# VHH binders against Fibroin light chain (FIBL): the designs that were tried, part 36

Target 1, 244 residues: Fibroin light chain (FIBL), of Bombyx mori (Silk moth) (p21828)
Amino acid sequence: SVTINQYSDNEIPRDIDDGKASSVISRAWDYVDDTDKSIAILNVQEILKDMASQGDYASQASAVAQTAGIIAHLSAGIPGDACAAANVINSYTDGVRSGNFAGFRQSLGPFFGHVGQNLNLINQLVINPGQLRYSVGPALGCAGGGRIYDFEAAWDAILASSDSSFLNEEYCIVKRLYNSRNSQSNNIAAYITAHLLPPVAQVFHQSAGSITDLLRGVGNGNDATGLVANAQRYIAQAASQVHV
Short names: E, the ipSAE of ESMFold2; O, the ipSAE of ESMFold2 at other seeds; V2, 0.75 times the mean of E and O plus 0.25 times the DockQ between their complexes.

## First folded at step 24 (VHH; framework vhh_nb_b201)

Design R_W58 (from P_FK with Y58W; at its last read DockQ between E and O 0.78; V2 from the best seeds 0.00; counts 0 for: pae E 5.1 > 2)
Fold by ESMFold2 at other seeds, last read:
Structure R_W58 (fold): chain B 244 residues (1-244), chain A 122 residues (1-122)
Amino acid sequence: as target 1 above (244 residues)
Amino acid sequence: QVQLQESGGGLVQAGGSLRLSCAASGFTFDDYGMGWYRQAPGKEREFVALISWRKDTWYADSVKGRFTISRDNAKNTVYLQMNSLKPEDTAVYYCAAGDFIYVWESTEYDYWGQGTQVTVSS
């Protein structure tokens, strides 16, 4: 009985796709079994759904990007690490303190490469569903596996960039994931934090349409290989234009 | 094999202080969140304080500013410094080890101690 719940919760109702970002996000979350979601992850899911339904475009774009990253991480049979996320967080916060963002600019390639690999994993839910449990998530490798970064400095910058009440609520929940002993929860905290860094969030703001199309495709059971390539292209283009 | 052993309870007058200790063995202490809970006669067990493996802390509103949780990873020990004690603090105090994702539900903790009595007289 436990083995069935580990791979899926076949009893989870599927939301109807009405073309809105919130509906797309809700359908995408149906790929994640409830037994794979801690209470804190369920609370993140609800905040992201609220951002997608009630937020401005920037909030909706952020919700779509975060959802894609979290689902990819939870779907791999062997989880990746959060080292690319931790590196971009630390290099960004170092840049804020020093005025020197060269390290941050250098961290973007590995981070968005990691994001691109996660988008490939999302498509595997459709084209190779039985093989996904044998997949290995992307890993860069580092001390602590991506658990070591300046969480509070990063969130100071995130919260200073927006007056959104959603981000204040998300901070509280992500801090619980950050403080968990579970490495998967720590990885998700790092991914969310990295996605929300102001220059990174701008990349996802510019690429959100393509990521939404990808999630809609996989949510409808369609082979999304072309949509993955399109999302990767828009992310790469937006990332090449980052200014801090 | 796993053991959580509380100590430091006793009788104290209102306004006084006590320091509880919980010595841990049989698991990787540094990786665990540690918490204190209490149960008064006729009441359900309630949350008092938590400290994560990163040493971030949380407190029940009823004890904020009076109680301090801390940990010494070299000694595998968690502490609860209890100042300005009140008669309503009278309870058996339990330490627990687990993951803070489920911080408010006692059923999510992996390990529990046997408890130490704290009695605060007027």
Scores: ipSAE 0.283, ipTM 0.684, lowest interface PAE 4.1, mean pLDDT 83
Fold by ESMFold2, fold request of step 25:
Structure R_W58 (fold): chain B 244 residues (1-244), chain A 122 residues (1-122)
Amino acid sequence: as target 1 above (244 residues)
Amino acid sequence: QVQLQESGGGLVQAGGSLRLSCAASGFTFDDYGMGWYRQAPGKEREFVALISWRKDTWYADSVKGRFTISRDNAKNTVYLQMNSLKPEDTAVYYCAAGDFIYVWESTEYDYWGQGTQVTVSS
């Protein structure tokens, strides 16, 4: 909306969402509203908005974390790859099958390092939006760009870990992104899948408040450098406590 | 030049089977999703089946359990195995290539074949 002056003609402005994640998410999405988005991405956006409007913290935290990751991927003009996410997914699912999570533990540093880089990109949408559109998205540089991973085993674990009905619908949509020939769609599918793996989701559950503060700052048009640092710190602390 | 050439259509008795083939050339077949669509006289073209570059499949409810889509990347060919055929399956069947996230938007498919007639007699 455009506001020049407050209205005083017996009209009351609409209430802003009272701190619920849906308002924060809606403002953040505005920064990528003019990007070319597939129908599947628009459907994920609608699922995340609905999840953010639920009264439970877990749904709100999941919506905030996924939204941040998707916005970062859409903000870069040249897609990166899915390698960090694919490594987390494959090492986690291998751990579930074998009982050995050493590979999964090793995968977390590179993955959360790239999450931290994405948080910096989100702040750049406010302070340098024209330049950011020509940037390259985060890329680790593995064979195949990280497009192939054990998608079904990951989603079996995700769906088994939560009673959320939204995840069943999201699975169907993310499977379309996973099956797309478009690399941006594949990257987003991998990062959504990695974010929702149970031990990874716990990191974002614990750090969602700091990510929400960051998205709020960005959504209000503010330089959020301190909020980025704070979110990175909370993520690192939560990641150090990961147990399987 | 891109070409999609359907074959295997014809007249078949109700309850019978038919196997359609679509040979592709002029693009990187392995990277594309491939689909089958059909159009009966006086009706709009409708989705039948889709197979992605990684071989995941989707089917219209009206054909699920009776039709099977598959692909042979070495031959650049997609197939539609049609079992338990019904008179309402009578249509021109088209092969299509694209990124089928948008499968429900007919204007967004990259390439179409010329079609092959399937007629199911009662």
Scores: ipSAE 0.242, ipTM 0.665, lowest interface PAE 4.5, mean pLDDT 82
ESMFold2, look of step 24: ipSAE 0.210; ipTM 0.627
ESMFold2 (binder alone), look of step 24: mean pLDDT 83; pTM 0.851
ESMFold2 at other seeds, look of step 24: ipSAE 0.196; ipTM 0.633
ESMFold2, fold request of step 25: ipSAE 0.106, 0.110; ipTM 0.553, 0.569
ESMFold2 (binder alone), fold request of step 25: mean pLDDT 84, 84, 84; pTM 0.861, 0.859, 0.863
ESMFold2 at other seeds, fold request of step 25: ipSAE 0.156, 0.049, 0.095; ipTM 0.619, 0.562, 0.573
ESMFold2, last read: ipSAE 0.022, 0.196, 0.192; ipTM 0.444, 0.629, 0.609
ESMFold2 (binder alone), last read: mean pLDDT 84, 84, 84; pTM 0.861, 0.856, 0.862
ESMFold2 at other seeds, last read: ipSAE 0.027, 0.210; ipTM 0.533, 0.644

Design R_WE (from P_FK with D56E Y109W; at its last look DockQ between E and O 0.05; V2 from the best seeds 0.00; counts 0 for: pae O 8.4 > 2, placed apart)
Fold by ESMFold2, look of step 24:
Structure R_WE (fold): chain B 244 residues (1-244), chain A 122 residues (1-122)
Amino acid sequence: as target 1 above (244 residues)
Amino acid sequence: QVQLQESGGGLVQAGGSLRLSCAASGFTFDDYGMGWYRQAPGKEREFVALISWRKETYYADSVKGRFTISRDNAKNTVYLQMNSLKPEDTAVYYCAAGDFIYVWESTEWDYWGQGTQVTVSS
């Protein structure tokens, strides 16, 4: 048998804020209580911290963007659905199979709209923590809540686009979230998968600076309302320039 | 009261086959991951196979290609088809159910059955 030891954040000192991705991510994660994290989410958190510590911008940007999406989802007291992410995933994999990406391009607006709505929830960890219990995550509404989609085809495309060893380990852990009975875990799996689709990852590469600023504000305990608006603007601008 | 009841164990010659069943009640079967573990005398329980609520399957390396896990959600039953049995497969086989992403860890399963004996003779 394997014994897993979980520790509360109160038992571990905080990283010092130096403005770099690794400290920014670490300090933002401190606002999410460890009792709100499954073992799989803790493992993803560890992968993202290691990825943020790499010297290359692409790894840092990916870690920042994924962290923001996961924290946003964990910030809702009542989970939303995975419909926007599932639609992006399915339309992308359909495009890979058929060569026709029109459906994928149409899915991007609703998806990045939902990303932007989720970013509002991150700020609430700091300014209204007592109300998070009643907050409802964004829900687009679709059959099955978006929990079932072309997971393996999407990850085939993600892994084919990069030589990163972190992505191979992440695939195994995200597959656990995808296969979980828990709807929050399923939603997180869908959003991580959608974030890593090559054209979507390009949007987050271009907007990662603004997302880093947002997470830094949250991690420092600051009201980040203006930083949320700035991140939303940069994401929308980058999304408008997507070419497949 | 949650109940997992294994059946289908017995004595079989090496190279033979058995099919184990595990009937479940007291929980929403369709929402649970189901698994099989085994324990030989004097050894710890070891993972054999797992099937998720979406019917994705996973196997221990020692049984991959010989054992097949499946589920019938209409009958609330999980199965383990064991082919090409070896004396080393001799053990008590336990059914397990888990409702979170922990279903791959032996300490993270919510419910366990009482076990069924499988004996593979030379």
Scores: ipSAE 0.012, ipTM 0.384, lowest interface PAE 8.1, mean pLDDT 84
Fold by ESMFold2 at other seeds, look of step 24:
Structure R_WE (fold): chain B 244 residues (1-244), chain A 122 residues (1-122)
Amino acid sequence: as target 1 above (244 residues)
Amino acid sequence: QVQLQESGGGLVQAGGSLRLSCAASGFTFDDYGMGWYRQAPGKEREFVALISWRKETYYADSVKGRFTISRDNAKNTVYLQMNSLKPEDTAVYYCAAGDFIYVWESTEWDYWGQGTQVTVSS
């Protein structure tokens, strides 16, 4: 059977800046040079700022979690791969079609492990901003680098889970990233898509406070080593509640 | 056919101003990011300014505070207002349009104009 831990705005305290999360993510973005961003990434950044300025926790949590993932991918000068995200996406969409989520459950450990590795890279933006240009992003290693997955089925599930106009606009932009010939753009599209899958989004919904603390530390120019460790801990806790 | 046509270049004294225009046709202008690049003789083409499809603006450090990019979607036109011009700004200025990926890398822009000469004399 499939059991997904879900929360509504009424069930979670408002612990993200009550509509001011946009300033947190805006200051974190300052550590990524605009010359390292494609047009599509700049457009996603703007949507996430608008989403973070909404009065509801769910919009703010989504904006914070996606911002962290995108910044992490931009923090390595040599892109890694999208294999962990693609595995989660394909396993989830296979589960939706078949009713069998065993593959999806097995994909979660490697995926959240890679999320944790990416969070470590965010702190390096503050303490070694120029050096990240020469680092290599995390890679799981699979055929095609994980740039081929069931993008449309994943977004059908994402859009069915919410009536947010932000997600419809975001879909159009993420599709540009997915269709790009650039590997970093492809990797970012895969991670945004994976972050927004309903059961994965629940993990980030529950851990958004710790991710906000991390982005605030980075945006303020602080060494955020302890905040990374704390975010990893809360993500692991939330991930343990996923039942499918 | 896609066309990008720059205009408004010319000769100006240092400290002066110019306004460049780029008229676009043959694609859905509202969906594209628009940018300006420049190339001085013997140098590689370099980024100047960009305006996204959502009208967010971005500038090279060398022009921040002096240049302003804007777009008029009703006229399918992007503009570059160039103030406090320096001899170092002398170059051929190119308009570009892009749909995706890194806008700062010239090989990833979909369309380019023919260029307009800007000459700043001392």
Scores: ipSAE 0.012, ipTM 0.321, lowest interface PAE 8.4, mean pLDDT 82
ESMFold2 (binder alone), look of step 24: mean pLDDT 86; pTM 0.887

Design R_Y50 (from P_FK with L50Y F100L; at its last look DockQ between E and O 0.76; V2 from the best seeds 0.00; counts 0 for: pae O 8.1 > 2)
Fold by ESMFold2, look of step 24:
Structure R_Y50 (fold): chain B 244 residues (1-244), chain A 122 residues (1-122)
Amino acid sequence: as target 1 above (244 residues)
Amino acid sequence: QVQLQESGGGLVQAGGSLRLSCAASGFTFDDYGMGWYRQAPGKEREFVAYISWRKDTYYADSVKGRFTISRDNAKNTVYLQMNSLKPEDTAVYYCAAGDLIYVWESTEYDYWGQGTQVTVSS
């Protein structure tokens, strides 16, 4: 019931960063190394490093995009909410059930707006490290803070779209984050889940190069303001191509 | 003053049933996941069952289909219904409050009870 424009063989994107995606995300993770991380977040970090080490673009793109989102959430001193992610998840799963994707299409603007705000938080690790404890993560506002969504239906769709053993392992760990009482863990679970929905994953597949550039800049200690703007632009361009 | 108090342990014949209870006080129970762990003499403590604040449940493979974890948020109590008990289920059973860790470390549990003995005779 959903039609998605997909790359052809002659349009397959080149390997991210000449096969260096694993080292790029590893350096970016060093900036949040001194934050308190739950064991579940450490396990996701290891899965994403393993995915980034694969030879295929899709695994590398997924690892880069998810790493950026997680680092952004860890960068905020006061967690935002998961409302934009939850709305994307619920609107998508409702669309799968009903055949009506109008709500899903409308949910994409706020969601990618929050992704863009999260990218700004990543840059703050470099340019304003002393102010991170006062920063507030992006919040759309909704009842329950975005902790209520159809997690299992979303992951059914994610796993049906891929035979990757990494996604099966990731599902188990993300479910722990989803079930945590910690709001930051819940926000991360919602954003990972939303990132991996098939039509959303295609946006990040197309924009992964610009996100890689951003993570490299941050990982090298550079002010990445221009790279944030560039990543936001490529995400917006890719989002305009979503067809459901 | 945080308190987790287990009850309902005892001696039971193989194939029998017991229901363990853990009464909680001193924290916001509804916000916590609750777990059961067990430790037999000379063995390491092992995971048995967990129920999240959302009431999602997890079980060790050795107890799936035989044990059921549940919670009553109005009574601040978590339960472990143990059916088809085997001698290898003999252990001290501990209640814990926090988030489930994988299977390798329990550092994300904030509070632990004192335990209740379960003995299954052959």
Scores: ipSAE 0.060, ipTM 0.550, lowest interface PAE 6.7, mean pLDDT 84
Fold by ESMFold2 at other seeds, look of step 24:
Structure R_Y50 (fold): chain B 244 residues (1-244), chain A 122 residues (1-122)
Amino acid sequence: as target 1 above (244 residues)
Amino acid sequence: QVQLQESGGGLVQAGGSLRLSCAASGFTFDDYGMGWYRQAPGKEREFVAYISWRKDTYYADSVKGRFTISRDNAKNTVYLQMNSLKPEDTAVYYCAAGDLIYVWESTEYDYWGQGTQVTVSS
C-alpha cells in the first residue's frame, strides 16, 4: 500500500502568508529575468505565479518550492543534469507498479541532498551573480543525463493525488518541456515532475515556509546563507518522515 | 543540404484512406520532433499532427481518431496515416521538423517540406 499524506493539507504554517507567496515568487523571478528562457519555461512561470495567488496553502507551497527549484536550475551558465530527479521518478513509479518502495526510499536522500545543493545557487544570485553565469550546474552523470524516465506513470500518480486544475495545465506544459530537444528544458521537466510526486510534494509542503523565507531574503538583496541552511534542515527533517 | 520530401498525396473519395510519407535528410533525424501541417486555398496553415523525438504524439481535434502519425528512425521518415477522409481534409500537407511548444507557435520548426496535395472528393 501507499501512504500519500500523513499530515493535513489544509494546515497553514505561520511561515507562509496567504497572498504574499505571489510577491515573493515575482521578486525571485526578477533575478533570472535576463537569462535565456524557453517559451515553455515562461508558461510554467505564469502557472506558478497564478498558483501562488490562490488562497490555499497547498497551492502556495507547491508554487514556492517549484519556483525555487527552477530558479536554481537557471542560475548556472551551463546546465547540469537531471539524474537525481530521474532516479527518484523511476524508483517511485516502479514502487507504484510493484508495491515495493524500498528503492524509492533509498533514492530520497540523494535527491533531497541535491535539492539542498541547488538552494545555495539561489543565494549566489545575490552575492556572486557574475561568477555564477560561468559555472556548470551539478551533474551526477547517468545514461541520457536524466532525460529518460516514466513521465506518464509519474504524472498519472501526480494527477490522481489532487483535483487541482493547475496540475492539469502544468502537466501539458511540462510534457512539452519533457519532449523538447533542449537539455535545460528536459532537466526542468524532470525536476518539476520529481517535486510533484505525492511523497516528495509532502516534503515540500512541510518545508515551504523555510523556502519562502529564503526567497524573500534573496529578494531583499541580503546574504541568505543562514536561510539556505535553515531550508536544507527543514527539507531533511521532512524527508526523514516520508512514508510509502 | 536539409531536405524534407513529402509523398503519398493524391485524389481519394470521401471515407477513403491515404498514407503520407516525409523522407528527411541533412540533419540528425532522431533528435528532431516531426509535424504535419496543412493549408487549404485561402486559409492559414494549420496544425495536423506532431510526433516528438521520444515518439509522443499530438493531434488537432479535427483529425483525432482518424489520423495517426508515426516515425521510422531507421529510414529517417515520418508518416501520416489518414483514414475516414472528408472533403474538409482537402489541402496541401507539409512536413516540418522542430519542437512543438505551443499549438499557436509553429516558429520553433527549423525546416519545412514543399508539400503534397491531398484532395478528397464527395
Scores: ipSAE 0.012, ipTM 0.506, lowest interface PAE 8.1, mean pLDDT 82
ESMFold2 (binder alone), look of step 24: mean pLDDT 85; pTM 0.867

Design R_YT (from P_FK with G33T F100Y; at its last look DockQ between E and O 0.02; V2 from the best seeds 0.00; counts 0 for: pae O 16.6 > 2, placed apart)
Fold by ESMFold2 at other seeds, look of step 24:
Structure R_YT (fold): chain B 244 residues (1-244), chain A 122 residues (1-122)
Amino acid sequence: as target 1 above (244 residues)
Amino acid sequence: QVQLQESGGGLVQAGGSLRLSCAASGFTFDDYTMGWYRQAPGKEREFVALISWRKDTYYADSVKGRFTISRDNAKNTVYLQMNSLKPEDTAVYYCAAGDYIYVWESTEYDYWGQGTQVTVSS
């Protein structure tokens, strides 16, 4: 398959374990029981494990970032919504159509704020395991709970940025999540789509080292409170530098 | 034996109120998320409301502000208070229970009641 590296590796504060990110995300996925995963989510998990086993940084970074987001969504006792993701998607696709990205820039703060809140949920698997059934995922509130966005326009932009067979396969599976009657599947479709928008993907490529450290800590059963704060900091720094 | 028994359905005029009850037995009620679904003739079963084992609540947009879900763990009972009823609320209402799992879709609930008819006349 063709590498999906769309951005300079010099923008990532920490290196991903070359060829070893698969072990990190596999341990993190073990915190989510298979009965909590639809067939489509299991297929995404398999794609992300395959991407994490590639030798290139961009594939590993993408797999790590998407895994963190999906596990966070699956960890809450009551799921949050996908409104922050839907807003980013719609603001970005509107920007592509019009040439005006002001709305997209404004959507990034709330989106990455919610990403940071989701990272806290992942750490709760270790520090407060008995409280997870009581947790509620982040929610902004909006019409349709984040199901209303221009899915095809977003994926046109994602696929135009890379010729990767992983992205083409992922598109097919994420489209099934998008079209599902299951609201959890819909939320995951929105967040994967938002994560893969080219300027958003750049933030996660820059932050992947810190996210990997967090997933490694949690996957090994370690308290990762400091690693959450570090990942949030790197995400905020990278998000402040977004250019379209 | 797990059992969910709905009650409180009936005929009511538009603008009226009903309270549905669902009595549960055969499982540790405190550990379960409880939900209400409804199904009108010729339509798919539709989510109405849920209340988690933490007592956090979520509602379908079509009933938000009119319906209130609550639970009494001492009585192993979940309630649905339905106010400002409309003819489009006419359906069979089902109680459902699921534990430790996201339970937004009907296929993800472990247990279901037999249903109670609610009919709202204009």
Scores: ipSAE 0.000, ipTM 0.116, lowest interface PAE 16.6, mean pLDDT 80
Fold by ESMFold2, look of step 24:
Structure R_YT (fold): chain B 244 residues (1-244), chain A 122 residues (1-122)
Amino acid sequence: as target 1 above (244 residues)
Amino acid sequence: QVQLQESGGGLVQAGGSLRLSCAASGFTFDDYTMGWYRQAPGKEREFVALISWRKDTYYADSVKGRFTISRDNAKNTVYLQMNSLKPEDTAVYYCAAGDYIYVWESTEYDYWGQGTQVTVSS
């Protein structure tokens, strides 16, 4: 079955970074030149900045985690694939239809491993900006490069789990990324979709503080090697607690 | 079949105003980013303004504050309101449509209109 955690204000912090999540992600976005972003990516960026400006932890956590993942994808000189994301999406939607989530649980290790590899790329923006052109994003190598998944079923589940108006707007934009002829856009669509699946979103909800620390370090121009390792550790710990 | 038809061009005196229209058919207008480009004689085509499917707007520096792009999805029409016109705005103005656009890459637009002449005299 699917387990959806319902948190009260008493169980989690109300504010991920004392009201500063919007400025943290804004400084991180400055590392990616606007000429390297499609209009769809620019629109996601603006949605995430607005989401980070909300007064609730969940909105801020989602904005921070998605920002980190998107910047990581844009940082590789040679894009990887979205196979880990597509696998988690398809195994989750299969689980919803069948009631059997064993495949979904098996997909989580490779997916969060992929997320962790992408976080390494964020630090490279600071310490090796000229070398990033030759870096290769993580790739598993699957049919279609991660473009083959049930996009609509996944977003049905995402939208059913929340009343957020930001998610409705985001759905429309991510659908354009999904339908794009550009492979980097397709990878980002799969990552966002996988990130927002309810059990996956809970991992990022719990690890968002460490991801915020990473983005702050990068935004300040600091070598964030230790912050990457810390974010990877918190993500792994949160992932070990996933229930469906 | 996709069609983009510009109208509203003409001759105006410097400091004057014109409103260009581009009527679209043959595609789902609401899903497309719409843009205006211009080409003066002997020069390359240049970006003027665009409006995304979400209605976000972007402008070339040379027209910011003077030109306003808008869209009416009910009429499948995009507009360019041009105020405080200068002789250097003289050009053929083209309407364009695309669904995955970098602002600085006109070759990514899928469809182009035939153009409408704007001439601004001193």
Scores: ipSAE 0.005, ipTM 0.324, lowest interface PAE 10.8, mean pLDDT 82
ESMFold2 (binder alone), look of step 24: mean pLDDT 85; pTM 0.872

